# Designs tried in a protein design chat: miniprotein binders against a2bj90. Part 1

No score or structure here was measured in a lab: all are predicted.

Target 1, 235 residues: a2bj90
Amino acid sequence: MSRSARRKTSALNTVLRVVEVFASIQGEGPFTGTYSVFVRLAGCNLRCPFCDTRYAWSLEAGKPLGVEELVEEIARYEPSLVVITGGEPLLQRHPLNSLVEGLESLGLRVQLETNGILPAPARDEQLWRVYHVVSPKDVPVRVPGAKLHPSWVDYARATGRAWFKFLVANEQHVREVAEYVAKLGIPRSRVYIMPLTPEKLDMKELLELHSRIASLAVKWRLNFSPRLHLLVQLP
Unless a header shows other numbers, all headers, positions and changes below count from the first letter of the chain.
F, E and O stand for the ipSAE by ESMFold2-Fast, ESMFold2 and OpenDDE, each averaged over both directions (binder to target, target to binder). V2 = 0.75 x the mean of E and O + 0.25 x the DockQ between their complexes.
Where letters were taken out, [cut] stands.

## First folded at step 1 (miniprotein)

Design a01v
Amino acid sequence: SPEEIKKLVEEAERLLEEAKELAKETGDPETIRKAIEALEKLIQAVEEALRNGDPEAVEEAKRLLEEAKKLIEEAERRLREK
ESMFold2 (binder alone), alone request of step 1: mean pLDDT 69; pTM 0.585

Design a10
Amino acid sequence: GHEEEIEQLAKRLLELAQKLLEEAIKSGNEDLKRIAEELVKLAQEAVEAVKQGDLERAKKLLEEALKLAEEALRKLGRPDLEE
ESMFold2 (binder alone), alone request of step 1: mean pLDDT 74; pTM 0.692

